# VH-VL binders against COMM domain-containing protein 3 (commd3): the designs that were tried, part 3

Target 1, 195 residues: COMM domain-containing protein 3 (commd3), of Dictyostelium discoideum (Social amoeba) (q54qk4)
Amino acid sequence: MNLSEDVLKGIETLSDEKLINDSVFKHIIDTCFLVILKKKTESDLFDNKAVSSVDTIALKQTFSAFIVFILESMKINYDQSSISDLLEEHKLSSSRIDFISNYFKEYRVAIRKHLSVTNFHFPHIIDVNWRLDLFMKSNAVEKLNTPVYLINLTTEQEENVKGKVQFAATLDQLQDLVFKLRDAQKQIERSSIKS

## First folded at step 14 (VH-VL)

Design B01 (from A01 with heavy chain Y103T)
Fold by ESMFold2, fold request of step 18:
Structure B01 (fold): chain C 195 residues (1-195), chain A 118 residues (1-118), chain B 107 residues (1-107)
Amino acid sequence: as target 1 above (195 residues)
Amino acid sequence: QMQLVQSGAEVKKPGASVKLSCKASGYTFTTYYMHWVRQAPGQRLEWMGEINPSKGRTNYNEKFKSRVTITVDKSASTAYMELSSLRSEDTAVYYCARWSFDTAFDIWGQGTLVTVSS
Amino acid sequence: NFMLTQPPSVSVSPGKTARITCRGDNIGSKSVHWYQQRPGQAPVLVMYYDSDRPSGIPERFSGSNSGNTATLTISGVEAGDEADYYCQVWDKSSRYVFGTGTKVTVL
């Protein structure tokens, strides 16, 4: 499977039972599968008391990584042993692997049908804006003096169908994102000239 | 041609054990979980357990957990099921079956009759 | 302890429609798979995920699932359809659960 290091790290975060307890874990998995089916939205990820203990950036990164994992596993037609082995390599417990397997048993075919009908495509990014915010809410209710960039991506999937993707990143995270986009560009450059 | 071929019928006495085999061909053995399902005469199908043939990890129906062992020989593309402490109630046809996330139990072995008689 | 209940038998005349029901508590929230078993033979998958038909199964086989009832429907029944039929679901607690079975008799 061709997963980026960020995606693999996001998957491996699901193994950290101190950061992601079982209630949060189940909510993330449920939301990932149902968002792909358009039965939930990304905002439903945050509308649950169980997730209040988890850093918002980590939660979004893990959620996004697992969606990519679901879609890539379907692209290459991975089945239960292949999925289980990959998750075990990234330190998920047997109980968490079984929980994820149950969701594939329940939803895999529904997702495949949904993607076939819609010809699922990622939205194109047509605009980027950002602002610096020196304060971020925390679970401790105390003010934090941490520089965080609030980034807004304006997307377009079809003519006149626009969407927005919003996320927060520290300077270090933003620099890492820029580095990875440059790395992806280099990989596309190599792929387009290799025969 | 995807196929599961099982070992032949067996006759056992109560208290003995039996070990059945299921050889897979025509697909990648290590990418799909293998299952054992039994059917007593005139009864419904009853799931016994599963194995990840790549790593050997098993899950068993609680009813059989103390008496069932499922194993794999990857190099032979063969799964095994051993049932110990046999009782007359264990008289059944035993099937291996492959589970696919896409097509459920889409490949079944021909079945192995195990008769337990006193 | 998830349970699937089927009628023990269904009798149908050739050319008519057989409807085989599978009842379970909120079975409509689960994916239902169906197997045909002729005497002395292994089960054969005839329907999966409620309404998907495997390659080689005639279009006269169809399926539905809502509420507490899933149904396998065989239109234009032929003598070769005489068999036992089992529904099956995955359940988090009971895992792979098979129905009680329905013997379809073609007059």
Scores: ipSAE 0.632, ipTM 0.845, lowest interface PAE 1.6, mean pLDDT 86
Fold by OpenDDE, fold request of step 18:
Structure B01 (fold): chain C 195 residues (1-195), chain A 118 residues (1-118), chain B 107 residues (1-107)
Amino acid sequence: as target 1 above (195 residues)
Amino acid sequence: QMQLVQSGAEVKKPGASVKLSCKASGYTFTTYYMHWVRQAPGQRLEWMGEINPSKGRTNYNEKFKSRVTITVDKSASTAYMELSSLRSEDTAVYYCARWSFDTAFDIWGQGTLVTVSS
Amino acid sequence: NFMLTQPPSVSVSPGKTARITCRGDNIGSKSVHWYQQRPGQAPVLVMYYDSDRPSGIPERFSGSNSGNTATLTISGVEAGDEADYYCQVWDKSSRYVFGTGTKVTVL
């Protein structure tokens, strides 16, 4: 199985008992499986007080990595031995491996069923364009409305399969969006440094 | 060719202990979990516990946890199950069975009758 | 504790189809395995992971699992199919759970 280095690093993080204590570990694993099964959401990852002891970026990376691991493993119908070997190779204890294995024992079929009907691959943004649109309300007294920016995102789901996402935003909304995206970028960069 | 061979029938008195054996052959002993499952006369199969032969880690049915001990001798490819403080209700056929993530309980021993009587 | 419930008995004529159900809460999300136990014999795996047949098991045997019910189907029932059948799942609370068992009688 070919997992990215980032995913493998995330898996390895699960072996760090100092960073990820048993309570946090169990919560991460549980949340990952249940998110895949649509029983929980990603936000539920932060609902446990135990995770407060973990760096947010590290937690998110580990969570994401393990999601990918589960999905990829089930996609190829990875066997117990292979799963265990991989986890062992990345320094997880026998106890933690067994814990993870138990979840696979219980949810293997459900996950595979979900994989068959659900797309876990999100499209990528490959292009962005925008224009300013001035909305004028036509009534007895013509009133100029607040300018709105029309934004078009070109997405790609699969090779040569493109989509489009359109939305409108005021200047303030757009500014907020840009800010959040920049923040995300910084966080990603930070995570890369720590990895 | 793959098989599990169990020890012979046992007759025990209440309060005694019994230790059953299950010898594996035809496959790599450490690559499968070994389980013990019992069946009282006319009753359903009841899981007792498991062991990972490679790691020695065990899990038990809570019902038996205080009385059951599962062990392995890797050199002999043999699993053991000891049940203590026997009572009449423990009269049953006891099976060993190998298990894996991939194949469930695909190989079973022939069973061992344990009779507990005064 | 997680529980699996099976009908105590199913009677079927030779050549007909027997359906053995196994009910459990959201069992469709679990992997169900089936075991055949002929009188005086050890259990034999006849279906695993809902619908996979082990080597040596006839195609007459099939399995399904959805919602709260898993089903083992035996088409073209033969005298040799007379046995007890047990469903089995893994559960985080109870670990390995067997059903109550179904006696299949071939009339």
Scores: ipSAE 0.167, ipTM 0.688, lowest interface PAE 2.3, mean pLDDT 90
Fold by ESMFold2, fold request of step 18:
Structure B01 (fold): chain C 195 residues (1-195), chain A 118 residues (1-118), chain B 107 residues (1-107)
Amino acid sequence: as target 1 above (195 residues)
Amino acid sequence: QMQLVQSGAEVKKPGASVKLSCKASGYTFTTYYMHWVRQAPGQRLEWMGEINPSKGRTNYNEKFKSRVTITVDKSASTAYMELSSLRSEDTAVYYCARWSFDTAFDIWGQGTLVTVSS
Amino acid sequence: NFMLTQPPSVSVSPGKTARITCRGDNIGSKSVHWYQQRPGQAPVLVMYYDSDRPSGIPERFSGSNSGNTATLTISGVEAGDEADYYCQVWDKSSRYVFGTGTKVTVL
């Protein structure tokens, strides 16, 4: 399986039982599978009291990463041992691996059928809003010496299935991101030629 | 041709142990969980336990947990099931079966008859 | 524990339709798999995830699952369909649960 570093980091976040307690973990997994089946939406991820203690950006990144994981595992025909081994390599506990395996047992074929009828679309960026702030706020008012950009991406997976991605970045971080995205684009173009 | 081939019939006395084997061929042994399922004469199929053949992690039916041990030899593509402290009610045909997320128990061994009598 | 109950037997004439039921509490929320077991042989998967057929199983085999009942339907029954049939689900508490079995007799 060839997952990006960001996807693997998002999966590994599910192993941090201090950050992601069991209630939050179960909610994330349930929402990931049901969003693919169009039985839930991304907003259902946020409408749970249990997730209020988790940083919104980390929650979205983990959620998105796990959706990619589900879909990639199906594309290359990973089965239970392969999935369990990968999750164990990324430090998930046996109880969390078992929980995920149970969702594959319930939903894997339903997802394959859903994807064969309607092609899954990765979230498309349809709008970008940003502003420059000279200071970062978290739990206290602080001033930074460097400008920070607040980026809001509006995404769309299917008609009327919209989402938002929000993050903050310095100019250096944005330049690095742009460089990495251009490099990824070139790799995709090469793969399309070779299939 | 995907296949599970099991060891031959066994006759045991109460209190003994039995160890059955199940050799897989025609598919990647370490990709799928392997299971053991038994069937006493005239009764339904009864799940006993499972193993991840890549890492060796097991889960057992609580009914058998104290008496059953499932292991693998990855280099031989072979799973084993050992049942200890045998009783006459353990007389059954024992099957190995592969579970796939896509096709459930899609491959079964031919079965191994274990007879426990004194 | 999660239980699956099947009628002990079903008799059907050649060319007619056999319907084999599998009852469980809210079984419609689960995926149901079906196995055929001929006398002296290992089980063979004949239906999975309610209504999908494995390669090599004739189109006259079909399945459905809703409410408290799943059904395996064999149309155009042939003598070779005489066997025991078991439904099966996975359950988070009871794990892999098999039904009580139904003997199909073709007369």
Scores: ipSAE 0.618, ipTM 0.842, lowest interface PAE 1.7, mean pLDDT 86
Fold by OpenDDE, fold request of step 18:
Structure B01 (fold): chain C 195 residues (1-195), chain A 118 residues (1-118), chain B 107 residues (1-107)
Amino acid sequence: as target 1 above (195 residues)
Amino acid sequence: QMQLVQSGAEVKKPGASVKLSCKASGYTFTTYYMHWVRQAPGQRLEWMGEINPSKGRTNYNEKFKSRVTITVDKSASTAYMELSSLRSEDTAVYYCARWSFDTAFDIWGQGTLVTVSS
Amino acid sequence: NFMLTQPPSVSVSPGKTARITCRGDNIGSKSVHWYQQRPGQAPVLVMYYDSDRPSGIPERFSGSNSGNTATLTISGVEAGDEADYYCQVWDKSSRYVFGTGTKVTVL
């Protein structure tokens, strides 16, 4: 199975009992499976006081990585032995492997059914274009009578399958967005360095 | 044809031990979990434990954990269940059952009656 | 411990529909399997993962699961359908859990 390094690192994070204690581990695993099955949402990941001990970015990365792992495993109909071997290779304890395996036992078919009808992958932004519209009056703009920037994001879902996301923003809104994105970037970088 | 064939009926005294066997055929033994489930007369099915034949890893019902041992002989495609310190309450039909990711307990043995009486 | 509760008995006339319920807290979030057990015989899987039929099981058998109740439905009941039926789930605390069982009698 071809998993990205980031996904594999996420899996390995689940092996770190110091970083991810048993309570947090079980919660992550439970949440991942149930999110895939549309029984929970990602926000439910934080619905446990135990996760407060874990860096938020690390937690989200681990969560996302494991989601990908589950989905990819089920996409190719990975057998139980292969799943266990992969987890063992990434140094999960027997206890944790057993725990994960049991979730696959319970939800394998259901997940595969969901995969047949649902796409959990988000498109990637591959291009950004913008123009200034001085005359656009949009209810979506917080500040009235200010220049509005029309932003076009080009996205790619699959190879040669492109989409577009359009939105309008004032300069102030745009600056705020950029600031938030930069902040997110810094946090991700920080997390990557620590891991 | 896929099947599980269990050993014959047993009669034991209280305090004794019993070891049952379950021979698999018609499928790859190591690719499925093997379970033991018992049923007392007129009672519901009760899960006892499981083993991954490939890894030798076991899990037990806490109720039986101290008295039950599940093992396998891969070369013989046979699973075993030993129950010690037998009590009258252990009188039941014991089943082995195969478990797969896709089909739950899809293959069952024919069952083995264990009678515990003084 | 997670528990599954079934009605002790269901009576049905030939050709009619039998519905066997299995109740458990938020069982709809779990996968439910069903087993048929005729007198003196081993259990037989008749439904898995809520609504999937194993090979050899007639289309008369169907399953559903939502909320706190899973249901095995047997349409056009035949004499041969008389048996005990058990629901089963996996639970993180109790692992493999069987229901209390339902005796289906064909009148």
Scores: ipSAE 0.048, ipTM 0.653, lowest interface PAE 2.8, mean pLDDT 89

Design B01 (from A01 with heavy chain Y103T)
Fold by ESMFold2, look of step 15:
Structure B01 (fold): chain C 195 residues (1-195), chain A 118 residues (1-118), chain B 107 residues (1-107)
Amino acid sequence: as target 1 above (195 residues)
Amino acid sequence: QMQLVQSGAEVKKPGASVKLSCKASGYTFTTYYMHWVRQAPGQRLEWMGEINPSKGRTNYNEKFKSRVTITVDKSASTAYMELSSLRSEDTAVYYCARWSFDTAFDIWGQGTLVTVSS
Amino acid sequence: NFMLTQPPSVSVSPGKTARITCRGDNIGSKSVHWYQQRPGQAPVLVMYYDSDRPSGIPERFSGSNSGNTATLTISGVEAGDEADYYCQVWDKSSRYVFGTGTKVTVL
């Protein structure tokens, strides 16, 4: 499993029993799994008295890191020993590792099914609009004067349900995105050519 | 083909110990917890304990914790279970089984009969 | 201690439907797995996470789980289905819990 330093740091924060007591720990784990299942939202993380003692930025970073951990473990098909070993390397106690293992035993198959259904109904792009803006960094000692493209993708899923994806990108970022998409397309084409 | 192959039947006296083996093949031994489950004649299956074969961490059923020891030899892809201070009630078939988060106990050994008699 | 109770036996004629129940307090909040065990053999997984079939298990095997009862259903029963059947859950306190077992007899 390849995780960024920020993700690993966020996971290791779950080992700090002074910062994250057992009640907070259990709430974070529960919320991570249920957010992936669309049964909770990120706001549910903060709507709990248990988390009032934890810095909001640290809480968000740990929550996001653990969601990435869940999804990456499923992507590479890690099972219990691999997950437990990684958590132990980042100093989680055996009781916390066991608690996390319980959530994988309960929810991992449900999450895999949810992600498979989502991929089966993947929205496709039906329209692209863009606008060029100049970004000026306000209230800073540094002035940023870089052209930015505001991209609007209109998507459509089954039952003619439309969506919108909006993002901003510099020319360099847009070129990188196009390169990555072309590379992914080539991999798909190679898979379909072999008999 | 994924397989668990267990050691042969044992006959023991009360108070003795028994050590059973379980050889895994066809999958990555260190990725999945290995378990031991027993079944007395005509009775239900009973979980005894588990081991993380990568790091050797164990969890035991409280009923057996003072008498059971589960170990592994990673290089041989083999798990072991030792049960000490045997009683006649320990007469059972002992299974090893792999747990997967995705498919529960999806691979079982053939079982090893342990008979404890005077 | 979490407990799972099954009827000790179920008799069914060939081609009919066998329903094997597994009762536990609020078992509907847990994931239920099912194993088939023929005489003198190891258990074989036949259903996991309530209603998923392993590869090689025919579609006539199905499962459900709600409230206090999980059910393994075998439609179109064949002589080869004669076996003991065990339900199983994971529980935070009792760990891996197996049901009392049900002998399915095909007459």
Scores: ipSAE 0.556, ipTM 0.812, lowest interface PAE 2.2, mean pLDDT 85
Fold by OpenDDE, look of step 18:
Structure B01 (fold): chain C 195 residues (1-195), chain A 118 residues (1-118), chain B 107 residues (1-107)
Amino acid sequence: as target 1 above (195 residues)
Amino acid sequence: QMQLVQSGAEVKKPGASVKLSCKASGYTFTTYYMHWVRQAPGQRLEWMGEINPSKGRTNYNEKFKSRVTITVDKSASTAYMELSSLRSEDTAVYYCARWSFDTAFDIWGQGTLVTVSS
Amino acid sequence: NFMLTQPPSVSVSPGKTARITCRGDNIGSKSVHWYQQRPGQAPVLVMYYDSDRPSGIPERFSGSNSGNTATLTISGVEAGDEADYYCQVWDKSSRYVFGTGTKVTVL
């Protein structure tokens, strides 16, 4: 299974009892599976008092990493032994491996079913193109002649499987997006410094 | 009653091998990990290795990895531990113990004394 | 390598309280289990996950874990409590780690 270094690092974080105690660990795992199954939301990750002792960025990264791990594992229908082996390779204890394994046993069918209908695969953005459309009449925009940027994202889901995400944005909307992206970047940088 | 029953005491010479058995009863054998832990006279408990009886997957203490082999016979609900190239310092009581996420080492065998002497 | 250090011995009079400590770096973030081993017998689980008591273990046994020290407390000590006690944790580098053991003597 081809997982990014960041994802693998996130998985390995789950082996660190100093950072992720058993209570937090169980909560993360439970929340990940339930979020995938749309029974919980990401915000629920922070509703447990147990996570208060964990750095928010670290927690989010670990959570995201494990989500990717679950989804990717189920996408390729990874068998239980392989899952366990991978987790062992990343130094998780037998207890934690068993805990995770039980969740896979319970929810793998449901997750795979969801995957078949929902593209939960985090596609990678491999290319970005944009153009300015000066004539776009948007029924949603009161000003008929407001310049709109047309953004085309080329995504890759699997090797050689390319997707496209297209959207239109006003200058203000685009600026907001850029702001949020920069914020995200800063958070990543901050996380890198702490690690 | 849940229990682990181990094989009897062994006397071996240096360089020999010993294979111990641990028979489980009173619970589902494949539901728990089986571990081997030894204790030399007057010393602390020392973890040797584990096996998942369902999958046959093993992990070993690096100290013993080259000399220890843990196996199971699921049909007999029995775990085995073979230790090769025995040394005098391997003289110890060897325990099997079941383990799970929620119970830690909650059931132990009675122990097997292995004496290594020239 | 992760290490667990226990006092080699604790002496206590009958009816008094014995406290057995287990020290390790940031052990408070780990789950600590405790085992009782009477002379000539196999270990018996007496506490798991810091403070959970297995069935059959008296309420006079309690556990705590914070900072760098886990503690097994035995109140109202009885003669039958005389034994060696071992703490145990999981560590990513050392895997299953047992403490050095504490001999509890009932005077």
Scores: ipSAE 0.175, ipTM 0.685, lowest interface PAE 2.7, mean pLDDT 89
Fold by OpenDDE, look of step 14:
Structure B01 (fold): chain C 195 residues (1-195), chain A 118 residues (1-118), chain B 107 residues (1-107)
Amino acid sequence: as target 1 above (195 residues)
Amino acid sequence: QMQLVQSGAEVKKPGASVKLSCKASGYTFTTYYMHWVRQAPGQRLEWMGEINPSKGRTNYNEKFKSRVTITVDKSASTAYMELSSLRSEDTAVYYCARWSFDTAFDIWGQGTLVTVSS
Amino acid sequence: NFMLTQPPSVSVSPGKTARITCRGDNIGSKSVHWYQQRPGQAPVLVMYYDSDRPSGIPERFSGSNSGNTATLTISGVEAGDEADYYCQVWDKSSRYVFGTGTKVTVL
């Protein structure tokens, strides 16, 4: 699973027992799942006295990061072992991993169902094929007489539900696209912090 | 093919311990959680505990937490369940079963009868 | 503790439809799995996540889950369908919970 550094950092924050005590930890986890299920709002994160001991920015970042983690995990149908492994890799204790895993067991199907009818069901790119075309002009390319890459993206929305996206781009355009996509991802993650 | 093969029937006295084995084959042992479920005569299935074979992490039914220990030998693709301080009420068929988010309990062992009698 | 309640028994004639219910508080919000256990045998998964059939399970098996009741439906019941059936869910408090079991008898 491809998570941004910010998301991973947020997950790691959950491993810091000094910063995030058990009470706060449980509250964050619970709130994240329930927010995703539209049973709570982000504001509910602060409706617990326990969180008063935590820096507000850190709390929001951690919350947002974990939301992304949950959503991404659900979108790709991440299995329990993989989830546990990822959390362990980011130094969460066994106790906290078990706690999180329990929530996944409880809410996995509900969240996936929810995602299927919301804006979070975007297809994932699972394969990329490209070839260089030196002779063909594409309307998608602004520059004339420049080698063009024909890009074929294979996407997957659900298991065994595959799609194809095709486009032409110069190397510069492709690099720009990648940059913009990464930037967009970061912006989305950051925006979730401000909400 | 994918299967779980359990150890043979056991007869124990009250207060004794029993250790059952469950050997997995036909699939990657560490990919699925291994569970133990028991069934007393004429009773419902009762979950005892689980283990992540990859990490060795366990969760137990609170009812058995003080008496049950689940372990694995990854090299042998084998899970174990030890139940101590046996009681007559522990007389049951014990099953191992693999589990994942996607498959639930899709493969079961053949079961092991444990009889506890004085 | 979360509990699942099933009727103790269901009798059905060959070729008819058997419906096995599993009741639990707001069970419709949970994923229900079903297991078939023939006499003297280990349980076999026959339905998972309410309505998905494992490979090898006939189409005459179907599942639904809403409100407080999940249902396993067996159409065109055959003699081989005679067994105990258990529903199962995950619960954050009780973890893996099995129903009380239903004995299906083919008359």
Scores: ipSAE 0.264, ipTM 0.695, lowest interface PAE 2.2, mean pLDDT 88
Fold by OpenDDE, look of step 17:
Structure B01 (fold): chain C 195 residues (1-195), chain A 118 residues (1-118), chain B 107 residues (1-107)
Amino acid sequence: as target 1 above (195 residues)
Amino acid sequence: QMQLVQSGAEVKKPGASVKLSCKASGYTFTTYYMHWVRQAPGQRLEWMGEINPSKGRTNYNEKFKSRVTITVDKSASTAYMELSSLRSEDTAVYYCARWSFDTAFDIWGQGTLVTVSS
Amino acid sequence: NFMLTQPPSVSVSPGKTARITCRGDNIGSKSVHWYQQRPGQAPVLVMYYDSDRPSGIPERFSGSNSGNTATLTISGVEAGDEADYYCQVWDKSSRYVFGTGTKVTVL
């Protein structure tokens, strides 16, 4: 299974019983499956008071990681033993593994059906264009005195279905983005080598 | 051939306990969950509980939780189900069945009749 | 408690098609398995994960699941198909749940 390090770290976070107590754990797992099935939204993750004890960023990362894990597992039709092994490798307790497995027992077919009809894949960035814009009118500020870059991302979700994402960024933000993209690429490459 | 072979019929009095066995052969015992399912005469199948033979973890139907104990002997590839405080309503055929995420209950034992009578 | 409801009986003539329904709330979101039980015998898996057929089960057997109803379809019914049929799902509240069972009689 080709999961990124970040995803694996997120999964491992679920093993931390101090950070993620049983109540939070169950809520995360439940929410992940239901979000995939479009029964809940990501916002529902925060509707449980139990999650208030968890750092928001950590919670979101863990949530996202597990979503990816579920989707990828179902995509490749991962078997019980493989799922269990992976979770065990990432130090989840038998109890938590069983809990997760139970959700797969219930929702496996539904998830796979959804995957067959819905592309949960994020659009791929296939092109990036940017230009410097010195005069950007924002609703909040009539004139930005700082150079802003207008970035246009061309995305592809399905064959011949192209999308565009536009946003403004400062030079520093742009640099950060590039760095993150490069890092992501490296991670993907590393993951591919391990598979 | 993959099979589950159960112990023989039992006759018990109310209040007694019964322990049934289920011996697996033809497959890796620890790879599949072992379940117990019973069926009273003319009634539907009723799930009692499960055990992960590898880990020893069990889950029970709440209806039986206080009276049922499922165990395994990995060395003998044998699962056991003990039901205590027997009642007349416990008269049924008891099945062991293996289960996996991929195959559901694909192999069943031949069943064991347990009769509870005064 | 999650419940699965089946018709008590289905009668079918040889060579015709029998349809056995299993109803449950939002059962279409669950994985449904089917078991055949002949008189005096242990159950036999005849369908799993809605529509997957185990090895050895004839192609006459098919399954579907949507909405609130799962269906086991037996085409070209034979005398040997006379049995009780049970649907089964996993539920977070009730765990492994079996249907009420349907007796299929071949006339």
Scores: ipSAE 0.239, ipTM 0.694, lowest interface PAE 1.9, mean pLDDT 89

